# VHH binders against Rho GTPase-activating protein gacA (gacA), part 5

Target 1, 338 residues: Rho GTPase-activating protein gacA (gacA), of Dictyostelium discoideum (Social amoeba) (q54y72)
Amino acid sequence: MGSSSSKSSSSVTVASSIDYKAKPTIDELGTSNYSGGLEVSKNLLDFNLGEKPCPLKSVVQDQFTISNSSKTKLKFHFEPLQPKEFQLSFSPTSGSLDKGKSKTIKVKLMVNQKINTNHKVVLRVEGGASHFLTVKIRCETGVFGVDPNTLEHVEDEGFRVPYILALMKRSLIDNGGLQQEGIFRLAGEQTEIKRLKEAMNRNDFTSSTDINTVASLIKIWYRELPTPILNSIPTEKIFYSTDIDECVQSAKNLPEPQKSLLDWLMHLLLMVSSFSDVNKMTAQNLAIVVAPNLYDVSSSNPMEGLVLSQKCVQFLHNVLSHKVAVHKRESVAYEVLS

## First folded at step 1 (VHH)

Design e3 (framework vhh_enristomig)
Fold by ESMFold2-Fast, scan of step 1:
Structure e3 (fold): chain B 338 residues (1-338), chain A 125 residues (1-125)
Amino acid sequence: as target 1 above (338 residues)
Amino acid sequence: EVQLLESGGGEVQPGGSLRLSCAASGFTVSSNYISWYRQAPGKQREWVSTIYSGGDTNYAESVKGRFTISRDNAKNTLYLQMSSLRAEDTAVYYCAKSPDEYWEQLYGSDYFDYWGQGTLVTVKP
């Protein structure tokens, strides 16, 4: 490939290529007015694909192909862009494309501040018509119903989990949740659950004294996962695993991210059950109220679905009971050594 | 513009200690997670330690109990306190700002451009 270095264009040249007489429509921003020469595989770079909002402080990627359908070599470059709210890069930023050749352009976006915008990017073609690309950014930062691997992760007492889980756990513990009678059994008020859930999706949550609402939201967070935790275990293993060791082994064999999410949740429930004398929530009681949030039986036939739901409760009870027993043995060993 | 500048490397004897510094500009260390990596001659980069935005820390198994990661929010600076140094700890140490661990895991640590220039640590055998 032949490459020629050229001076980078300023942001002023980008501004001059945008029609400020009228606000551009999405149709105008997303259309290509170019016929022959440089062709792009798409004019819309939609970082909200599948209606998922762009996460804050996380790199998201897209790509497209440029092709030279002309009879001459074309030189291209993306005009520089320096917005405060996000970082956007194209790789390569510039180059030469021989006749009949194609090249993949990788696009990286990191949003630093919540923004909803259709941003116009200009792809300049030396000796040809320019292309106008629309970068669609929507930063309603939902933390519910999204792929957990797209969320910012933090370390929480040895577990690497989405930040929102650590925040909800901290809120629960700091406000006396572990000692509250009926924790995870007693529901928050539906209106308050909705209000706080929306606040969490807007990154406008630090803590709440409404213990039952926060506990309900932890359960809802697991329920709304794209792949429920226990749906990642073959149904026959859940249906026929009655032995504690079999259930524990199935839990250990979970794929990521389900394994880490289940391990963190089991540790939280272990903490809750350690206060069962006060809160009245035993491992069995916790399994009953939490297990329904870890599987989706809606695609099963009605009779099988009923039995499967009962088996999921038993499965979770076996895993949690094993964790309680191990913790009690380790605590006794620690006291003897101390 | 995001910049990371490592310092504090040098030569030490086995069992010795060093404190590495990473001065950050263009972003706030208290609002981001930041990691230490190292690369020995002829080997690929190895993750060493991370401090998360909330102050939680994680360590590679080979350095647990010997290394401590910390930060000074007022100075916008990260530290790596290294003790009980071994010949195997000889490497160039890099400070790295990762926007998201998920993407780094999918595309590798070399895919992202937010790395420092490195500082050399030599532990004499």
Scores: ipSAE 0.000, ipTM 0.091, lowest interface PAE 21.5, mean pLDDT 75

Design e4 (framework vhh_enristomig)
Fold by ESMFold2-Fast, scan of step 1:
Structure e4 (fold): chain B 338 residues (1-338), chain A 123 residues (1-123)
Amino acid sequence: as target 1 above (338 residues)
Amino acid sequence: EVQLLESGGGEVQPGGSLRLSCAASGFIFSSYAISWYRQAPGKQREWVSTITSGGSTNYAESVKGRFTISRDNAKNTLYLQMSSLRAEDTAVYYCARVGDSYEWLGDYGMDVWGQGTLVTVKP
């Protein structure tokens, strides 16, 4: 329980950001002269190299070299920063560089809130021209309604899933959600759902004691996927599969990322159903309240849509019931689920 | 108070276009799927289109390719852009909120309805 592996990488802290306005004005940029005898190996620090989104709450590093090509000793310092959404540090932050010498500047970035920005940093040179560096940070805004492949993934009990899913699950478990009567059936209050959803979208969520709101947000997360999970299964397989083994096989044949997302969800629902004597949420009850979030009815006829919705409930019930039966048969409290 | 208010109905000639709006208040609009329904005189209420909270759209076969559903979450407003209008499109048009996920089964999941806006397609 918990991700000790992710904690070892996420426990690294970035050195001080300074709470001063350092961003140069257009006038200041226009007056700069880059021939001041200090040379930089690059002026763009691109933490989105290869168009991969910047990870959240993880330290990423880049580096560049400064060189003194002048005939005199130069003193340098990086101007103070006022970022709210991220922490950025330069090591060394200041120093002296003798004639003909070079020094490597290590840059560490930790993004705390999703942001897309080209942040300007000023490297001041005593008696020389300033250098202007661009720090390029690209993150997708929000975690709801986005392609799950663009989200940071973590390892959660043998499943590799978007970080936000692992956080919501941990919040449910830590706050007694698995034992709460009506979990996933009882909705959170709409104002709290909005508040927490917005917090999750800006990566300002760790846990909540509001169990029903977190459970509702797990359902909403699946509902808002660009491609609903079960829409990736051929309609005839959902419509005509009445046998539990056929449904299980169809679930196993899902493409990624739908397969991993469904597998993780089924494992969570298996955990919930294991407390059904307390929480009253059987595999059947969970299928009824969860299945509507996994399929978007594309039928033009309301009666066809109604039948497909009923078949999706049956499909999910069959898959979940199979996992429940396997779990009970094997006494798998300490075993990896197949 | 939880409310949906339709507007934009009126008289239009066959082949014409019309844009309906549905203003939402009293709830978190962006968290809900919202549907358009219509009812012609003496007929049963018919589903027209749905847009999910994630932006996925579905259409009745009779309107597919002619109508476009969209939403503006910043304005708490749902739209139905209607083109190539036909006499059979004459109806009172309603917007309806899909209830929370555990009640979503087509028509069964609708928990809030607007008062309707009349569209008349006539030469």
Scores: ipSAE 0.000, ipTM 0.089, lowest interface PAE 21.2, mean pLDDT 76

Design e5 (framework vhh_enristomig)
Fold by ESMFold2-Fast, scan of step 1:
Structure e5 (fold): chain B 338 residues (1-338), chain A 126 residues (1-126)
Amino acid sequence: as target 1 above (338 residues)
Amino acid sequence: EVQLLESGGGEVQPGGSLRLSCAASGFTFSEYAISWYRQAPGKQREWVSTIYSGGSTNYAESVKGRFTISRDNAKNTLYLQMSSLRAEDTAVYYCAADSSPYDLFEGYDSTEYDYWGQGTLVTVKP
């Protein structure tokens, strides 16, 4: 597909030396309907393709066509924009368009800060009606299903994690979650999970007394990660690591951010298991209910998928059991020295 | 290695009674919720009853008031006392456990269980 629009830009450049004079008549100035000679193929530039939010710090592209339906050469330009939250460019930003010709305008967007907006852009036409374009920007404003590196991080008991994890953990602990029988096992009500998840995505969450819903949302947060934690470990290491030390070494070899996210989660589960006499949630029980949220079965063979799921449970149990044992040894050593 | 072994099935007249047993090994039985399931020929597996680690019980609506689930933690054995048996109760009865002591509740699928016994056949014939 050869485009004549790039070659017509050269002829337009040569022709731009010719003076063009177009002014609306006094009748046209007194009316709400001015006849413009420039047509646009669309008035909405929607960068939320397939309902996915605009990524941060990444260039996304769209295009539209301008056409000169008038009897004379038209000059156009886009009004300058100075948004601080994003960069938006039109190529070409200005030019001349010969009678009966069309030109493709390439649009590039890079969002630098989280924003959800319908931004208006003005396309000016010399002696004609201006066109108003709407640029729909829906950036990753939520906290679920996003790259964790794009989220604000906070320090939580020696871990640097996305702030929403620290908030959910605090809500869980402050409302007696560590002593709640069946914590992480008992599911929250689906409608309440949805309501609270939406509140978290709007930064409209501080705490909830609904312990099971918050625990469910911690599991859902891990489940909805773009890269599930345990999928970052070679399948062979998951299948054949039966020794606790082998599992622990595999966990230590995780890339970031998966390593820090797993370490924080294991610490939370360690705290939960330390109250297992009350909450009935042992390291084994926690591994069973949490592991399915840390791995997506990629195998097309259902039998292989079932075995892999069971191995992921064993892997998580081994890692958590190691942390329990280390914590007990350190506590005993401290008591002997103290 | 977790193992569940059912026994006590047989042929019984409508309105009769049977007691099923499930012997468990390879895990700390007293800490686990254990369930009875059944499967009639040509039908899907159906949940029958669960007994929780604390002794609480739950039953499918079709068997409520007719069946009683119980456990003996000292013997690592699960029981199902069946009374007022009907032709529709004819099935292979399975003992089922996850590798977890958590309580089973509404929304659990039979495919979510890790451990199953071999089953014991119950036939209700006039």
Scores: ipSAE 0.000, ipTM 0.090, lowest interface PAE 23.2, mean pLDDT 76

Design e6 (framework vhh_enristomig)
Fold by ESMFold2-Fast, scan of step 1:
Structure e6 (fold): chain B 338 residues (1-338), chain A 125 residues (1-125)
Amino acid sequence: as target 1 above (338 residues)
Amino acid sequence: EVQLLESGGGEVQPGGSLRLSCAASGFTFSSYWISWYRQAPGKQREWVSTISSGGSTNYAESVKGRFTISRDNAKNTLYLQMSSLRAEDTAVYYCATTSEYDYVWGSYEEAFDYWGQGTLVTVKP
């Protein structure tokens, strides 16, 4: 196999597990489904491609087995479907199954427009009870875990960034987040993070008074990027850069869109740090809680990974400390001249 | 023996029109879903359009509004009326059919049992 560009590292983040609409409940499956001698190997067809959304306009496949445990030949067929948003086929669509025999049903799906749904398919059995299968469809939709260049961008205080970042920042500031003790350190409630993340993915978010949940979602957004920000800097430069100037230069040399995303984030963290007397979040504290969301180790060596984690914290602290120093110097110059 | 034979291809200028035909034999034509696919030089085959036994149609987004699929069950013939042709429409066009009738899509060429030999369409700039 292989992929032409690795997107795999983002799928190992803890945040990938918080799509709570990914798994249908028993109530959604309608499991009062009595077969009368026909058995199916599974009743949920989940087209999530290794926990990732189903891609648009691409064919994805799954399969399951039907088995005849009765004493007679059974006839089956799938009820015709007329979906508007997707195309779904079963091969074979109908047939006969002799006593004690099994048959593999090949399922193909192509999604033509954005949809998240649990679609019921009926398998009819002549002389037996019908089976209800659930086809779970989740497209490459939303704002988390996607190529940021595919998102709508807005201007935010001199930065051009995905609109969701500007909305989350505005929500934090308007609800007093800059003055909140432990901002970015204290996690939001898991259930609220899941609900709000889903709302953001379906473009149903404007603001939230839950400061810690929004701050957590900003970190999760960076963590779920297909290419983490600091992975765009050669590992050698992160590992061996000890001087502030070296770290700042490496940050300035980032390719787009990583450069703009990091610059915007550093500006937000600078604002947070400017209220450290009340929120207790210094540049060092922010580097400790934010840096782990900006880098994913490519090496399978655990010891190398631990050292790289520490170096990423140091790198981010150096970049942020430089930004704080520049801001203080400029502020003092204006006061002296005034 | 199922046979499909495409015709009607040729050279046309951008913005022009062309009608492709697919003559079918060896099966009960009126009962089958039939699709058009195309393959441009150096590219994979792509689905263009499908028509069901009942006359329902579906189209690839790139050709929607420009191409029209139709069938004549009395003549055992499938048609593709192409208008507003573009350079990117240059390809060998194939008709294809399958024995599956309940719910079939035209997005995956391996879903079809039978293919014709193709007819070349060249849109000359």
Scores: ipSAE 0.000, ipTM 0.118, lowest interface PAE 17.6, mean pLDDT 75

Design e7 (framework vhh_enristomig)
Fold by ESMFold2-Fast, scan of step 1:
Structure e7 (fold): chain B 338 residues (1-338), chain A 125 residues (1-125)
Amino acid sequence: as target 1 above (338 residues)
Amino acid sequence: EVQLLESGGGEVQPGGSLRLSCAASGFTFDDYAISWYRQAPGKQREWVSTIYSGGSTNYAESVKGRFTISRDNAKNTLYLQMSSLRAEDTAVYYCAKDTGYEDILTGYYSAFDIWGQGTLVTVKP
């Protein structure tokens, strides 16, 4: 017990700090303001966009600039850290920077579970002083990767579904998506997908003229469900159901909310396929591009997963083909009765 | 087009060794850090090792002292020499350039979106 010799040491340290008035400072988290030849435009990466926290299971991006103010070429790299609660990447992760040159570093963050933390990142310079960066993370619940029962529901075409699905569908239809060649096949640009996904998670989305981005986000929404739709069907029924009637019966036996989510999606895809003469997206083409978002086989080995993915495409195609056939029969009946 | 092709996986006994290769094309190999990642059945993808453009290396704690990462810039090829293999090393091994997490965050969160990359290592109990 008692006082440590820290008082004497602290006094000497304080006197040294006065003599070294211009010495670099380091905060409690190890962030630093050094001028060892590599300059960084910021030491704090704050992904909360002001006060708002970052959304869960969505990629958020920031960037900063590094500059070489020294007289020699510098080599740099970011020390890898694999936190369990989030994924963090820097692009480029390493490189060379000539005298007087600058480079932009893109930073990407995805938070997989609720966490509020200040994470230390080390930017190392070969043969020089390291820079310490703080990544400030605060998260919130969005509309992607959450239990759909926690979201506000609306009525759409006789289905009770999360409001965000109805908004995305309305955006697609109102902007000519049903007539768009390659709809659901052609991907949106990654930066626009991220931007719009963030807006949706912040409840700041009503519509977008970027048809391919919205179509991609509908697929991503289904992909990021805590329980993928088709994982609610016994694997044996997906694997061994060979005809349309077996697949349709399996789909009808889904529990809620999976049944309503699948039925709503099938109705949207039926609408898309009805314009296949213009958009070139047949029931088969839609099954190929949509089915991968409805099943998760990541726990299986890659070859087993490939076979299962082909069976999921076949399953979805059978369900959609049945819906197309029923719609055609009803249309013929209307003409006969007219 | 950036392309990375993994090879060299197979079945080994505990305590055995394997050498994995990754052939790179579509970018200036010498300028980028290249990493090895792995995914075991039922688990999330995990980082294994990185080699930087200057030749410095880093390793996950679980493989430190057992695995050695190296590169041949003339051949645009990355290597992972694995020794003292354990049952828990059983996984599909992937290589990735400095884009790191974006491809795994968007392309690999659905196992159905893209298949056929990686090389399987199986350590027999």
Scores: ipSAE 0.000, ipTM 0.254, lowest interface PAE 16.9, mean pLDDT 75

Design e8 (framework vhh_enristomig)
Fold by ESMFold2-Fast, scan of step 1:
Structure e8 (fold): chain B 338 residues (1-338), chain A 126 residues (1-126)
Amino acid sequence: as target 1 above (338 residues)
Amino acid sequence: EVQLLESGGGEVQPGGSLRLSCAASGFTFSYYAISWYRQAPGKQREWVSTITSGGSTNYAESVKGRFTISRDNAKNTLYLQMSSLRAEDTAVYYCAAEPYSGSLDEYFYPSSYDYWGQGTLVTVKP
C-alpha cells in the first residue's frame, strides 16, 4: 500500500479549475497591500509577462520592494509553503526593517511539473496585518494533439506559426537535415520519437542531432492535429482536383490556422527539395512521405480510403511542384540580373 | 524588453587575443541559435560564427582555427574568443539571435534574425 501515499500527494492546483472559482480574490478578502506600516511595491508576481510560459526546470526571477512607513522597527517573514509542483524562494525570507527604510526582495521560481496556478503567498508582519501576494504561474499543456490556436506563436520568415514548429525546423537545419539523405523518408527509432515527443510536450526541447527523429516528429505534429490540414478542404475537391491550378487554389482558400500551417510546411519542403541532389528527396518523394500525415481517411469505406490516400499524395505534389516552379523562376531572374 | 549587449572590444596589436561577450535578456536564451557578425568600415556585414542551442558550432573560413564561439546558458551569455588577430579583423562585432535557422543555411534566412545587438568595436593595429 505504499503506492497510495504517492497518489495522495500528487494533487495539482490549477488556477482555471473549480478550486480557483471556489476561492475569493484578494480584493474580495478586504485585505490591504499595506500592513502595520509595511508597504509592498507590487502584490502580483507575474512570471508569464509577455505571454511567455514558465519554462520547466529553469530558474526565473522577479523582485519587489518592501518599505517601512511606520514609526517603529518592523519584523517580517514569508510563510514557508513549498508545493511539490514548483519551488519558490524569497531573499531575504525574513528580517527586520528600520523606520523609513526599504529593502528589495528577490524572488526565484523553478517549476518542476506543468501547472497553471495563481498561488497565494503570505507575508507576515509582527503585530501587523498580513500582506497577500499572488504568484501567477502558467505552463504549456503540451504541443501535440492540441488546438494550434492555444499554442504560443512566433514569426518565422513571414509565417506566424506555433513556436514548436520553428524549433523543430531550426533543429533540422542546424544539424544538417537539409543535406541528410532520405530526410522525412527515414523514420526515427520509435523509443527515441516517444522520448523526444514527451520532452517537447514538457517544453523541454531546444534541439536534437537525431535528424530522422525530429523530421518524424514534424510529420507526427501535423498528423495529430485535431483537424488534419487537408480535412479542411472538401473531400470532393481532394478527390477530383486534377491539375496544379485547382490544387493551389484549394490550398489558398484554407481557413486559418490551417492556411499558415500548410504554407510554412510547403516552404520547409521547398528548402528540402532544393538540396535533392544531395538528400535525394524530390518534390514527389516528399509528397509521398508527408501527405499521409495531412489527411485522415479512417472514417471512409476501405476502398474509398485507398483512393483518397493516393489523391492526397497527388494534391500535395501539385501544390509543392507549383512552389518549386515559382522558386526556380525567381532564381533564374536573379541570375540574369547579375 | 529584448536586449543583446556586446562588450569586450578594444585596441589590440596584430597576433594578439581578445574575448567578446554578449549578454542577453528579455527572451529564453537557451532556445536560440546565436551568431557573431562583423562589419568593417565601408563593407557589408559578414557572418563570423554561430552556436546552436545544442552547442554545435560553425565558423566562417577566414576565422577557422583562430576564433572559438561558446555559450553559457545559465548566465545567458555568448562568447567569442579571438586569437591571432589580423588587421582584417578590425570591425564592429554584433551579436544576433536567430530561432529559425543556423549558419549552415544562412542564405535562405538572412532577414529572419529577430534580435541584433548594438555592437562592440575591435581595432587591430598597427
Scores: ipSAE 0.000, ipTM 0.117, lowest interface PAE 20.8, mean pLDDT 75

Design e9 (framework vhh_enristomig)
Fold by ESMFold2-Fast, scan of step 1:
Structure e9 (fold): chain B 338 residues (1-338), chain A 124 residues (1-124)
Amino acid sequence: as target 1 above (338 residues)
Amino acid sequence: EVQLLESGGGEVQPGGSLRLSCAASGFTFSSYAISWYRQAPGKQREWVSTIYSGGRTNYAESVKGRFTISRDNAKNTLYLQMSSLRAEDTAVYYCARSYYDILSGRWSEPFDYWGQGTLVTVKP
């Protein structure tokens, strides 16, 4: 069968993945106490220092420290990624860390195409819990990855939202998206997603007949928000809330602009689920494909992160199910009184 | 009470034409988007076409160029003009209050308000 070993001095150019999932081993999943693994000095690598755009075709560097707080030797490696827009490397890309020891990881980024994104990277640990890191890249002002309050807002069905959301929704509806089998589940082609995303950032978008690409871009827009919608809810309320009323109350207590953004999205998903007989996208199916774009678990250990991901799906399903029930009740009342 | 009543179905030969009607009552017809759906024997219900309050139309790929949806707001009536009919168009056709009408700013629940259906049979 054979075996392979990684050397601590090796470096690799990492391939991009805008959605990735590293799964812990069965032994890691069976751990009830998540103490004593590898610790990282920071989980966010912000190459732009928050305000300055990342330069194109120039190497920028950052670093962070990993520490072994456990009683055993730990082996680590970074999962490979295949970015087309940028090159990301870690040095060392893998290695071993003795108990009580620390090691500095140097990170190099070169951006080849203008992009705004929060890219996720997995640091795998053999004999311990893995870590999720966020790499924040901003090269341009646009409509993705920016503070939504800086965007022009419009009124859409009683919601005041960034104009790009209203345009994407109209494009989706006008081209039969609500009746499209697998809407929000089926991905658009990556090349077309990038093309339309760039057009949106240049304010050069009105509509597209490519339903799956537009649906993918709505999910990407929410995923790339500076603060993911559900990260504004305390983790305890997401993790431990099983009651639909508790989930609804947590959603109502969201600060602006997250509350209006979530309310608008839930209304769109309500519309989609009303056509589930033809599109096959039930409230449950929509929660599964949309929830991962609304919460960032990268600061959690992988076992906690897997549970939180499942709880976020449950949370979104509970909120959406409540919206379905309220809408039907209000529609009946309106028709009776009208 | 919201009511939708379909009519105009019948037997036709391949390549033939039929005009379906849907008479609406119990709501402000002109303010809503209205859709046609169909269900063939042993198959799930399929969306056919939608007309919005402002007159914009949308069609399923399988019927585009062959079917024309229209509305008469003065008569509270929806129409589906079907041409170049095929054996696979054989189904019970349903009228439904459709999804949100962006021009009226009103939510329409498509699955809560269905008609009784009208049978279209295309015989070889």
Scores: ipSAE 0.000, ipTM 0.127, lowest interface PAE 19.3, mean pLDDT 77

Design r1 (framework vhh_rezetamig_d1)
Fold by ESMFold2-Fast, scan of step 1:
Structure r1 (fold): chain B 338 residues (1-338), chain A 125 residues (1-125)
Amino acid sequence: as target 1 above (338 residues)
Amino acid sequence: QLQLQESGPGLVKPSETLSLTCTVSGGSISSGDYYWGWIRQPPGKGLEWIGHIYYSGSTYYNPSLENRVTISVDTSKNQFSLKLSSVTAADTAVYYCARDYEWSGSYLDEAFDIRGQGTLVTVSS
């Protein structure tokens, strides 16, 4: 679609005049010691042209013009204040502008860490009023490794879950995933997993015919939660719950959003297990391959970690087995009544 | 006298990976003041920034090319390289390796501090 510099030369619609001060306060006491003479062509530098999120670790550009409408030569400089999340530069960063002259200022932005901000930049003028520019930065929020409460939620078959989960499930089902032998057991290619994960973080994912990669990404999404689902259950209850009823009660007592996330996942695994004659993935097989993604063993003792891993598999198998049994009972009741 | 020189194949088939190396002579890549990167110019078009790397291995890529680009550095050989996967006829261009100051290396319409002579890469069957 052309270069960023071509787009940055376009007129920018200012959303609010509050982001720009015509007569700024220069000191902490509210006293202005300067008068104006320098004019800027725009007060908002918006790096989301075309409503695309600002990319990470890549340079984007914009520009604006400064003009000297005063009767004397003016000296200017941009005040340096660089946060860790991004690097912002102006070219030239300082200089002098003769009476009646204009100069194009090129702006480069490179975002090192995901951030959404309206950053204020000060243009200092010797013997003139300071100008305040707003730099609008909106990055990819990402969907992996974030607090699920910060994500857009949708309703999926009675569950309220992050939008990305519903998309991944739809992709699996639409591409025949429920009938694929080894679904959730067979891993996707590491390079394809990375590519699709990055696409999901950019909100550029709709569907993929690569069933194993999408199934792997569902497991990775749960694994990368700031608090893995089963870590929200007291370790004592995971370790010592031996019967199905105890495990089911522990699952029901989860706080939101963990409860809805686990319930949605159990329903997906129920659907997978209902095709076990074709896909070979029983409730037990699913518990073995999925449970490791729901618990983070922060123990320094390798033997304790192994036992906890086995207990997490047993816990998940008990919860899923209960769901399978309930579904079978409902199916039998329907056949008797119909 | 710092000099940069590109090397690699002048012809690449569609769908294959383009691999280019830049050899730095007369100075060291191990400098924190500079990026080392790649830019290209398709026939009849302007310069396009591909990406750059610090000697430490930190990389930054053009978002339009990010999924296809890998830049790496070998400080022991004083070289850095470009790999561009899944090439098409649109990737036909003169490819330049370049050194630039930290803040100037990504300008598409500005001259870089030091650049190679350029190598023509044609993508054709």
Scores: ipSAE 0.000, ipTM 0.105, lowest interface PAE 18.4, mean pLDDT 76

